# Designs tried in a protein design chat: VHH binders against q9y6x5. Part 353

Target 1, 379 residues: q9y6x5
Amino acid sequence: LPPKLLLVSFDGFRADYLKNYEFPHLQNFIKEGVLVEHVKNVFITKTFPNHYSIVTGLYEESHGIVANSMYDAVTKKHFSDSNDKDPFWWNEAVPIWVTNQLQENRSSAAAMWPGTDVPIHDTISSYFMNYNSSVSFEERLNNITMWLNNSNPPVTFATLYWEEPDASGHKYGPEDKENMSRVLKKIDDLIGDLVQRLKMLGLWENLNVIITSDHGMTQCSQDRLINLDSCIDHSYYTLIDLSPVAAILPKINRTEVYNKLKNCSPHMNVYLKEDIPNRFYYQHNDRIQPIILVADEGWTIVLNESSQKLGDHGYDNSLPSMHPFLAAHGPAFHKGYKHSTINIVDIYPMMCHILGLKPHPNNGTFGHTKCLLVDQWCI
Below, E stands for the ipSAE of ESMFold2; O stands for the ipSAE of OpenDDE; V2 stands for 0.75 times the mean of E and O plus 0.25 times the DockQ between their complexes.

## First folded at step 16 (VHH)

Design gb31 (framework vhh_surovatamig_d1; at its last look DockQ between E and O 0.84; V2 from the best seeds 0.00; counts 0 for: pae E 3.4 > 2)
Fold by ESMFold2, look of step 17:
Formats: C-alpha cells, sequence, structure tokens
Structure gb31 (fold): chain B 379 residues (1-379), chain A 125 residues (1-125)
C-alpha cells in the first residue's frame, strides 16, 4: 500500500512558544519523531499565502496567492478571505492534493486547509469539508480519520487546519503569559487527542504526521500605530490591503503617491514594486500592487483609528517572531532528531518524496530536509 | 440584497438594561460569525462581542464581560445583545456586523463583510 501522510496546521503557532510554554503532548510527539525549531516562511507572512506555499513549494509571487486580500487589475477581480472560491486565484499552481489524487488508486482528504474546497485546475479534494469555523477540532479529526480508514481508492494524503493560536494571539499578543498559557494548553490537549485517536484507530504506526504552522505572531500596542490618513488622502489611492503590509493602488501618478508616503513614518518602509527587496521573492506577479508599505515589527498601519488587537503577523519573514515550527512522526521520519531550520517551501518536495510523487517545478530544496528522513543519507 | 437592521436602542439611566436586536437578510446567516461593534461620540469603532456560527462560542471585550450577553437565532436570522448594568461609557451607536472567517477580522471593524446602520444607545441621567 502506498505511504500515507496527514498534514496538520495550527494557525499562528510561533516557534518559540515551544520554549516558553509547556506542551507535554507535543513534546512526546517530538520525542518519538523529529523537530525543526524554526521554519522560515514566505513574505508576506499571512495565512492564505503561507498555507499555499506549504502545499505548492512556491514563493507567493509564483503561486499567485500573494495576500489575504488581493486585486487583479487585468480581470478586475477581488479576493478576500470571505471571497476566495474563484479558481482563477488558485490556478497559478498545482497543490499536492491535486497531484496526489490524480495518481492511480489514490485519493486526498481535507478538513478546511485553505483552497481545499476550490476546484483548482477543475480538481477539488476527493473528500473535503466546506469551511466553517464552528466545526470542532474533534469533528475535523473524526472526518479525516474516517476517510483515511474507509475510502476507495484509499486516501493517501490528508490535511487538517485549526484556527488557533492565531485568533487568540491577535487578541492578547504572544507576550500575555496568563491568557496564552490557557490557549496553548488547549492546543496541546488537542494534539494529545489527535495522537490518541490515531492510536485507537490503528493508524499511529503507519501514518506519517506533520504538525506545523504558517506563521508566528508579534506583540502590538496602541503606542505603535502608523496613521495613514495623516500622510495621504484616501482619494489618491485604492487600498487593497492595510496592515502590516499595505497594498496601494494609485489613482493618480504613482510617483506622486510614493512621494506623499515615503516620509510618513520612520517605522514603515515604502517600496515601489521594482524596489521590493529581492530576498522577499515578492515582485513578479500582477497581483502585487505598484506600491507596498511594510511596517516594522509590532507596528500597525491604521486609518485614523485605534486598534484593539495586541498581536499581528505579516511582517518581514526574516523576523524570528514570524517563524513557525515543524514536528513530524511516522515511518518516514527519524526518532528523536532535532533540526534547526528549513524554508517553508522545502516542506513540499519532502512531502512529495514521502508520497512517491513527482514534484512540480518549485522553490523548495529536497536536500534541506534529508536529515529528517530515514531513507536518506544525512550529511 | 444584504441587510442588517438593528433595533432596541434608546435612552436609559445608569444601571438599566436594554436588549438590541439585528434582523439579517440577503445572505446565508448561519455561515457567518456575528458581532456587535460600537462607536462612541468622537471615537472610532470598537469591537464589543462576537458569536460563532453555531452559537456555541462567544467572546467579549473586557469592559462588558458579565454585563452583556450576545446570542443568535439561526432559524430567525437574528442577532441579539442583552445589555445589563449599563454605564455612561456604554453610550454609543451599536452596529450589527457579519464576518465569514473567524480570524483577526473581528478586532478590525473595517474588515467586516457586512455592517448595519446602527442603533443609538444613550446611558445618561
Amino acid sequence: as target 1 above (379 residues)
Amino acid sequence: EVQLVESGGGLVQPGGSLRLSCAASGFTFSDYAMSWVRQAPGKGLEWVATIKQSGSEKDYVDSVKGRFTISRDNAKKSLYLQMNSLRAEDTAVYYCAAKYRYWEAFYEPRKYDYRGQGTLVTVSS
């Protein structure tokens, strides 16, 4: 039978939460598997882009999901996290579940991973849940394990998405030990439930499981606001996305808009598209707007208003606060091995290897993950 | 056509109670998390409370915990806010708002998918 893989994301799980909070269940998972302490994600460090980078191995400019809010000037289409179902947005890449289920005698299953309820290249996940945030983790896991055990052709690749600790991280900020301890204990309990369910169903020994995240979280405050309305009138631009990376579509000459913004705050970098740093790999897509504004860590771009959230993400992907972790367990993985860092795009070619799939062209490097795998020479 | 219509506002003395209602139409109400947001005179929008799609999870800004109760009836496509022990600082226009995804958006009132016209609550002697 072909190898099976379950990919799990806990949204907004900052890598150093592992060091700063107690995770008895996750630590047991790691002890018998592998840990990557820091995963360098892609810029911008937002949910939709990074989840798609995991499953395509591509930078955002290459897969086309460049933010949680987008505008395409050629087609005049809009994308948002509540308007995400048009395949147009997703079709610039082929995610791993599509490649997997097109193989003979294979299916894919999904519990709310971004894009899995969209027919990408006319192909939707073989089994999937429509997005609904009220569906409990237990129900998501129950559906996934049912599909892994009871499908013909067999489900060989499954995804599971959970919204925490991202939502609570925005509310409290990552440095609120009292509230975040309660939140993170609940997540550790869910990981315990996951492992226990897999053991009870006889899946634990033969299923490969990756537990990872899309990004971290940084502390914000009312003392670190950038009021865009103080620098430029709304009539001069269309706002496609606001914070911490603003996407600005000029309504007047681009240079005039740039000049109004360039000295707006010492805590914000203003880039013409051609001047975006090469290390971001965030330039070569029409969905990237002519001007972007990149706030410094912990700063929030606002429109003459206060902000109630105390944590955010989307910042420079070199920031350790933006990095998630990766843990994995299963027959493909070593036991008790720790690795310092990989790039998030490296996860895709590793998953393709585990599943015996030929990867599409991508930005990942298989060699970066070889030390995690029992069938590879680690140098 | 999407509509969110608030009602139940008015003038109340400190310590009093009001119940706000919001009638929704033109969208699949049960697919959306629902919130109350408010705007005090001369201030920006402030998130007050959110209830998830099933009604099973509720969250409140600290200043109203223990005094306000959010609820929903998916069959009637209605959102409610029971406001008890009202204080002068609760004076605001209260808006019913809808958001498809739970995430960060509840704490950024500009990111709601739909917002009503509001109902005025005045707490004063």
Scores: ipSAE 0.469, ipTM 0.795, lowest interface PAE 3.4, mean pLDDT 92
Fold by OpenDDE, look of step 17:
Structure gb31 (fold): chain B 379 residues (1-379), chain A 125 residues (1-125)
Amino acid sequence: as target 1 above (379 residues)
Amino acid sequence: EVQLVESGGGLVQPGGSLRLSCAASGFTFSDYAMSWVRQAPGKGLEWVATIKQSGSEKDYVDSVKGRFTISRDNAKKSLYLQMNSLRAEDTAVYYCAAKYRYWEAFYEPRKYDYRGQGTLVTVSS
């Protein structure tokens, strides 16, 4: 039987939550599998970009999903979290579920993973749920497991997405121990439900399962705001994305806009597109706007208003607070092994290896995950 | 055409009550989480309350908890806000807003997919 892989994402699960909170179910999962303590995600550290990086192995500049909100100046198209179904935005890369189901006797399934309800390169997941935030984890899990068990051709790759603890992180902030403890307990219970469901269906021993996330969460405050209106009139630019990385489309001379913004706050770096640091791998795409503003950790860019969010993400991907974790279990993985760090783009070649797929060109390094895999030599 | 039309605003004394309504059209109302946001004079937009698609899950800004109740009728494509024990600080234009994806957006009034023209609530003695 071909290998099977379930990729699960809990949005905004900060890596150090594992150290600061109790996760009985997740810890059991880890104990029987592997843990990568820190996953360095891609810049910007947002949901759509990083989820697509996981399944493509590409930096954002390469796969073309460069933010949750995008604008293409040539076509005048807009991308947003409620307007994400145009293949135009996704077609600069080939996600793994497409590669998988194009193979003989294989199919892919998805429960609300970004991009899975879009025909990418004229291929849509064989099974998928249209995004609906009101759909319970249980229902998503039930559909995924049903497809894994009963599909013909068999589902060999599946994705499952859940919006927590991101939403709660935004609301309470990651430093709210009382509320986040409650939220994270619920997440752990969901992981328990996942494991139990797989065991009940007889999938547990044969199914490879990866539990990961796209980004972390940092604490925000009303005392750490950057008001752009104090620096530049809004008539001089179009805001494509706001915080903590603002994408600026100038309506006047770019240099003038830059000069008005460059000293706006000591807690914000302002970059012309060509001057964006190379380490971000966030330059070589037309969808990146002429000017980007990057707030320091914990600072929020606003337009003459306060922010009710107490947590946010999207910051520098070198910040530990932005990093998620990766845990995995199944026949492909060792048991009881912990690894310090990988890059989020490294997940793609690993998944391809597990599934026996030829990977598309990608930015991942298979060598970084070899120690997680039973069939690989680890120094 | 997408429309959100708020009603029910007006002048009320402190301690009084109002019920706001929002009539939605032009989109699949039941697929969207719905929120009330408000803008007080001289202040920015503030999130007030959200109700999920099924109506079973609700969330409120702390300042209105216990006083305001959000509800919806998907069959009627309507959103409601029962406001009790009104205070002067509740004075604002109240907007009905719709969001399709991600909880994080609920706390960002600017990121709602649709928003009405608003109805003015004035709490004054």
Scores: ipSAE 0.570, ipTM 0.826, lowest interface PAE 1.1, mean pLDDT 95
Fold by ESMFold2-Fast, scan of step 16:
Structure gb31 (fold): chain B 379 residues (1-379), chain A 125 residues (1-125)
Amino acid sequence: as target 1 above (379 residues)
Amino acid sequence: EVQLVESGGGLVQPGGSLRLSCAASGFTFSDYAMSWVRQAPGKGLEWVATIKQSGSEKDYVDSVKGRFTISRDNAKKSLYLQMNSLRAEDTAVYYCAAKYRYWEAFYEPRKYDYRGQGTLVTVSS
């Protein structure tokens, strides 16, 4: 019987939440599995880029999903104009479900993971749900567990995505202990439901389960705003993305736009594309705009307006507030092992190893995850 | 061609009520989360309320919670906002807005797939 893997994401689950709140169901999961306390995600620390990095093992400049709002200078296409199902945006990489279906005549199943409702390299997840934020976690889980029971060809890779705690993190901010406690308790209960369902179906002992997230969350404030309109007129540029990483497409000379922006605020960095720090791995793609603005943690870039977000993400990936965690359980994983840090791009080659797939060239390092796995030498 | 057409705005006294409507066409309405976004005179865009695709999940900005009720009719492709106990600070142009996927927070009023032309609500004596 081929090995099976279920990959679960709770959007915006900051690693430090594990230290500040009680998660009885998640702690029981970890007790007989593994915990990676911090996962260093890719820049920019946003939902679509990091979800695609998890399943491709690539930096954003390499897989092409460089932001949640994008403009491609070569083709002049816009991502956010209801064209998220256009394969053009997703075809710069091969996600693991495509490799799973093509290498070994296996099936994949998906409950709303970004990209799984799109035919990528003419291959769509064998079973999938069209995106709909109204569909409950229970319905997503019911479909995934039903599909995992399919044997011809067997479903060996399944994904499940949930929008919380990101939505509440944005609305309340991560420092609102009363509201965040309620939200995180509900997520822990969903993890309990997941484990219980897998046990009742006889899947628990033979299924590899990874619970992770794409990024964290940091506190924002009306006292920490950068008004872009105070520095530059709208006639000089087209705004592709705003906050906390602004993507600027100049309508006039690039150097003139840069000069208007470079001293705009002590709380943001202004980069010409070629000057973006190498450590971000955020330069070599036509969808990265000629000028990028990067706000300091907790600062929001606005256009002569207030912001309603009390929490946000997208900031520098070196910030611990931007880091998620990874927990895993199953026959591939040690029991009761804690690891400090891995890179989010390391998840892909680890998953390929578990599934017996040959990974496409990627930016992950398998050695970083070997201590998690029973069939690997740790030191 | 995608269209969102708002109606029901007007002049009302403080404490009064209005019901806004939005008629949608040119897209699969039931696939989109729908929101009301407003812009007060001389101010930026402000998210007011969201209703998810099925109509069962709703969210509101704190200042309107308990006063406003968002609802939708997927068969009629229509979105509504029942506005009660109106205050002078509710004076704004109200826009109907559509969002297919959660990759940006609903509280980012510039990041909607579609937005209508707006309907003016004036709360004044």
Scores: ipSAE 0.762, ipTM 0.899, lowest interface PAE 1.5, mean pLDDT 93
ESMFold2 (binder alone), look of step 17: mean pLDDT 85; pTM 0.869

Design gb32 (framework vhh_surovatamig_d1)
Fold by ESMFold2-Fast, scan of step 16:
Structure gb32 (fold): chain B 379 residues (1-379), chain A 125 residues (1-125)
Amino acid sequence: as target 1 above (379 residues)
Amino acid sequence: EVQLVESGGGLVQPGGSLRLSCAASGFTFSDYAMSWVRQAPGKGLEWVATIKQSGSEKDYVDSVKGRFTISRDNAKKSLYLQMNSLRAEDTAVYYCAAKYRYWEAFYEPRYYDYRGQGTLVTVSS
């Protein structure tokens, strides 16, 4: 029987929530598994980019999902949530479920993970659910566990995505202890339900389970706004993405737009594409716009408007507030081991190793995850 | 052609009630989460309430919780907002808006897939 892996994402689960709130079910999971306390995600620290980095092991400039809102200068196509099913946007990389299906007669299953309802390189997840935010965690879990019992060909890789605590993080902000406590307790209960379901179905002992997230969350305020309209008229540019990383497509000379923006706010860095810091790995793709604005942590870029977001993400990936965690349990993983930090791109080659797949070229380093694995020598 | 057409706005006294309606056409209504967004005179867009595709999951801005009720009829391709105990602060143009993916986008009205022309609600004595 080939090894099996279930990859679970709770969107926007900031790493330090584990230290500030009680998670009895998650702590029981970790006690008999492994915990990586911080996962350094890719820039920009947004949902679609980081979810695709997890399953490809690539920086955003390499896999092509560079933001939640994108414009491709070569083809003149626009990416949005309503047209994200165009394979064009996803075809610059090969996600793990595609590799899994194309090697050694294996099947994949997916409940709502970004990209799994799209044919990528003419291959769609063997079993999948079309995106629908109304589908309960329980229904997603029921479908995944049903599909994991399929044996011809066997489902060896499965993904499960859940929108919280991101939605509540945006609404209340991560510093609202009363509301966030309530939300995070519900998530812990869902983790308890997941473990109980797997045990009840006899899957728990032979299944590798990874629980992770794409990014964290930071506190925002109406007192920390950058009004872009105060610095530049909308007639000079097309706005591709706004906050906290603005993507600017000039309608006039690029240098003239840059000069209008460069001194707009002390709480925002303005970069010509070629001047974007190398540490971001956010430069070499036609979907990265000629001018990028990066707001300081907790600052929101607006167009002569207020913002209702009390929490946001997308900021500099060096910020601990932007980091998720990774917890894992199963036959591939040590029991009771804690690790400090890995890069989010390291998850892909680790998952390929667990599944016995040959990884596509990627930006991850397998050595960074060796200490998590029972079949590896660790120093 | 995608259209969202709001109706039901008008003048009402404080403490009064209004029911807003939105008729949708040109897209598969049942695939979209639906929201009400408002803009008060001289202010920016403010998210008010969201209802997910099934109709059972609802969320509201704190200032309207217990006073406003969002609902939908997928067969009729219609969205509703029942507004009770109206306050002067509720005076705004109310927009019907549609979003296919990602819950976070409801708090950022510029990232909605579709938005209607709006209906004016004035709460004054």
Scores: ipSAE 0.643, ipTM 0.847, lowest interface PAE 2.1, mean pLDDT 92

Design gb33 (framework vhh_surovatamig_d1)
Fold by ESMFold2-Fast, scan of step 16:
Structure gb33 (fold): chain B 379 residues (1-379), chain A 125 residues (1-125)
Amino acid sequence: as target 1 above (379 residues)
Amino acid sequence: EVQLVESGGGLVQPGGSLRLSCAASGFTFSDYAMSWVRQAPGKGLEWVATIKQSGSEKDYVDSVKGRFTISRDNAKKSLYLQMNSLRAEDTAVYYCAAKYRYWEAFYEPRPYDYRGQGTLVTVSS
């Protein structure tokens, strides 16, 4: 029987939530599986970039999804919520479901993972759901488990995406213990439902399950705003992305725009594209704008207005508050093993190994995840 | 091509009620989460309420919770805001707004793909 993998993402699940709240169902999952306490994500620490890095093993400058809002200087195309299904944006990399369908002649299934409703290199996930935030976790789970049991060729790679705790993290902020406790308890209950459903359907014993996230969350405040309109007039630039990483396309001389911005606030760093720190791996792509502004943790860039967000992400990927975790269970994984840290790009080559796929060239290091796997040694 | 047309604004006394409507065209209305955002005279934009695609999930800014009710009719491609127990502080231009995906928070006036021209609500005796 071919190996099977279900990859689950709870958007915005900050790693240290595991230390500050009780997760009885997730604890039971980990007791019989593995836990990676911190996953160092890619910069920018946003949903679309990091979800695509998980399934390609590439930094953003290599896979081309460099933000949730983008402009391509070569083709003059704009990426927004309304046109995210244009294959142009996704074609700079080959995600694992495409490789799975082509190398092994197997099927893939997807419940709303970013990119799975797009034909990438003329290949779309064999089974998928169009994005709709009103669709319950139960309905997404029902479809995924139906496809895992009732498909020919067999579904060997499946994905499941859920918007929480990101939405509540933005609304309440991660420091609101009362509201976040309620939200996180509900997520733990959903993990319990997932495990129970897989057991009832006879899938649990032979299925590898990874539960992870794309980023964390940090506390924001009305007292920590950077008003971009106080720095520079709108006639000097086109705004491609705003906060906490602003992408600036100059309408005048680049150096003049840079000089107006560079000393405007002590709480943001202003970079010419060629000066972006090498550690971000965020420079070599036409979709990265000539000037990038990076706000300090917990600071929000605004256009002469208030922000109602009490939590946000997108900040420097060295910040622990931006890190998710990874938990896994199944025949490929050790039982009761805890690991400190991996890079988010390391998930892709590990998943390829589990599925018996040849990975495309990638930025991950298989050695970093070897200790998680029963067929490998790391000591 | 895309249009959001608000109506139902006007002058009401404190404690009164008003119902706003928004007619949508030029996009697949049922695929979008819909919001009401407002701008009081001399102030910035403020998010008020959101309703998800199916209409089953709703959220409100705390100051209007229990007083305002957001609803939608996907067959009619229309969004509504029932405003009860109105206060002077609710005086604003109210905008209908549309958002396709949930990866950015609805809790700000800037995360929207489309926004209408607005309808003025004045609460005054």
Scores: ipSAE 0.614, ipTM 0.834, lowest interface PAE 2.1, mean pLDDT 92

Design gb34 (framework vhh_surovatamig_d1)
Fold by ESMFold2-Fast, scan of step 16:
Structure gb34 (fold): chain B 379 residues (1-379), chain A 125 residues (1-125)
Amino acid sequence: as target 1 above (379 residues)
Amino acid sequence: EVQLVESGGGLVQPGGSLRLSCAASGFTFSDYAMSWVRQAPGKGLEWVATIKQSGSEKDYVDSVKGRFTISRDNAKKSLYLQMNSLRAEDTAVYYCAAKYRYWEAFYEPRTYDYRGQGTLVTVSS
């Protein structure tokens, strides 16, 4: 019987929420499993890039999903205007569900994980749901568990994506204790429902389950805005992405655009592409624009307008506010083990090991996660 | 071709009511979350309300909560905004807007896939 793994993401679940709020169902899950307290995500700390890094083990410059809005200078294609189903954007890497389906005779299932409704290298998840934010967590879970129990070839890798607490984090900000308390309690209840459903269906004891997230959330304010229109006129550039990392495509000389931007605000860093800090691993891709602006934590870049977001992410990946956590339970994992930190790219080679798959070349280090696993020697 | 055509705007007294409609064509309406966004004279775009694909979940900016109701009819490919207890600060051009994926924040009006030409709502005596 091949090993099975369910990968669950709660979008925007900041790691320190675990210390500031009560999660009885998640704590019961962790008690009999493992917890990684901080996962250092990839830069930029956005939804599409980090979800794809989890399932490829690659930095954004390597897998090609470098932002939630992108422009490819070579092909002149734009990743916006509902064209995110174009395989072109996803084909610079091989996600784990594709590898799972192409090695041995195995199936994959997906409830709305980014990329799973796109044929990547001419391979789409064996079972998937078309993206629809109206579909309840319960319906997503019902489809995933049905496919885990009733598939030939067997579903050995399944993914489940949920938009909260990211949506509420943006609306209320992470410092709104009353609203965030209600949202996070609902998420904990969904985790309880997940465990109960798996137990009821006889899956719980033999299924590996990972609960993680793509990024955290930081508090924003109307008092912390960077008005890009005060720095430079719109006629000088095309805006590819705005906040908190602005991607600038110059319409005139690059040096002239850079000179207009470089001293405009003390609350953002302005980089020519070749000067982007090496630690970001955000440089070697045609979809990374000639000039990148990086706002300081909690600052929002705007175009002569206010911002309605009270929380945001996308900031420097060294910031603890940008870090998610990882919890896991199942036959592959130790019980009651806590680990401090891993890199988000380390999740992919760990998952390949659990599933018995040969990983594609990746930026993860298996040694960083081996202490979580029962079949590994941990010192 | 994708089209979003708003209607129902006009001049209304403070405390009055108005119903905006948006007719959609050229795309699969039921696959998109729909929003109303507005632009007051001399201001930027402001998100007002969102309704998800099935109509099961709705969200509003705090200043209109309890006064405005967003609704949709997927069979008719139409979006509505019932505006009650209108105030002078509600004066704006109201745009119907469509967004396929949540991965981008609903509260960023510039990130919507499609937006109509707008309908002017003036609240004045």
Scores: ipSAE 0.727, ipTM 0.885, lowest interface PAE 1.6, mean pLDDT 92

Design gb35 (framework vhh_surovatamig_d1)
Fold by ESMFold2-Fast, scan of step 16:
Structure gb35 (fold): chain B 379 residues (1-379), chain A 125 residues (1-125)
Amino acid sequence: as target 1 above (379 residues)
Amino acid sequence: EVQLVESGGGLVQPGGSLRLSCAASGFTFSDYAMSWVRQAPGKGLEWVATIKQSGSEKDYVDSVKGRFTISRDNAKKSLYLQMNSLRAEDTAVYYCAAKYRYWDAFYEPRSYDYRGQGTLVTVSS
């Protein structure tokens, strides 16, 4: 029986939610598995970059998905939902489902994880669903479990993505305890459904399951806006991405644009590309623009307008509010073990180990996840 | 060629009603979440309402809840906004907007793949 792994992501699941709300189903999952309390994600703390880092083990500057909105200076291509299936954007790295299919001649299955509906290095996930946010968690789970049981070559790696609690976190903000409690209870119930389905199908004992997320969420306010129009005219630059990390492509001299922006707000840092802090690992890629603006936590960059987001993410990855968690259960994992922190890039080499795959060169450190695994020496 | 063509705007008295329509062509309409976004004179873009691909999941900005109803007809490739109890502050150009993938909140008008030319709604006595 080859080892099998199901990787589940609940978008925008801030680690601190586990301390402030009740999760009976998730707690039962953790009692017989492992919990990593904080996962330090990559900068920028956004959906596409972090989901691709989980499955490649690479920082954004290396895997090429550097934001949810991008411009490539070499090819002059713009990234948008209308062309997100262009392999060009995804081809700077090899995600684990591609390695799984090519290295071990096994199948991969996907329910809407970012990138899984794209042929990357001429390889697409063996079984996948075209993206559709209206498809229920139950339907996504039904397809994944069907493929895990009824495929040849066998499905050994499967992914499942769900848009909540990110959508509600944006709408209500993480400080709205009434609305967030309702949303998070629904997610816990989905985790209960997941475990029940796997038990009923006889998959639970032999399947490794990882439940994680790409980032957290922080509270925003109409009192914390940075109006970019107060500092620079639109004729001087092209805006590639806005908030909370603005990507600026100058139409005039870069130094002149930088000088207009540098003193714009005390709640925003302005960086020339070569001056971006090394700790971000956000510099060496043609899709990173010549000037980057980084808002302070809870501040929103706007263009002479209000913001409708009461919660947001994308901020400095050192902020605990930006951190997700990781929980896991299965034959590869210890039972009842709690770990404080890993880096999001560490998940990839751990998953490769579980599946018996040789990882591509990556930024993760296998030693950081050893204590989670039954077949490894912990210290 | 992708096109979103809005219609149904006009002048209406406070407390009145209007129904906006958007005709979509050049893409697989049923694969896209659809939204109405508006721009009041001298203001930025404001998200108003979203309807997901199936038509069952809907969301609204608080100021229009109970007054506006978003709906879609995937067979006719059309999006609608029924606007009741209209107020002076609802005066704006209303845009039909399409989004394929959840990569940012619907409340970010810059995150949309396609947007129409708009239809003007004026609420005035």
Scores: ipSAE 0.717, ipTM 0.878, lowest interface PAE 1.6, mean pLDDT 92

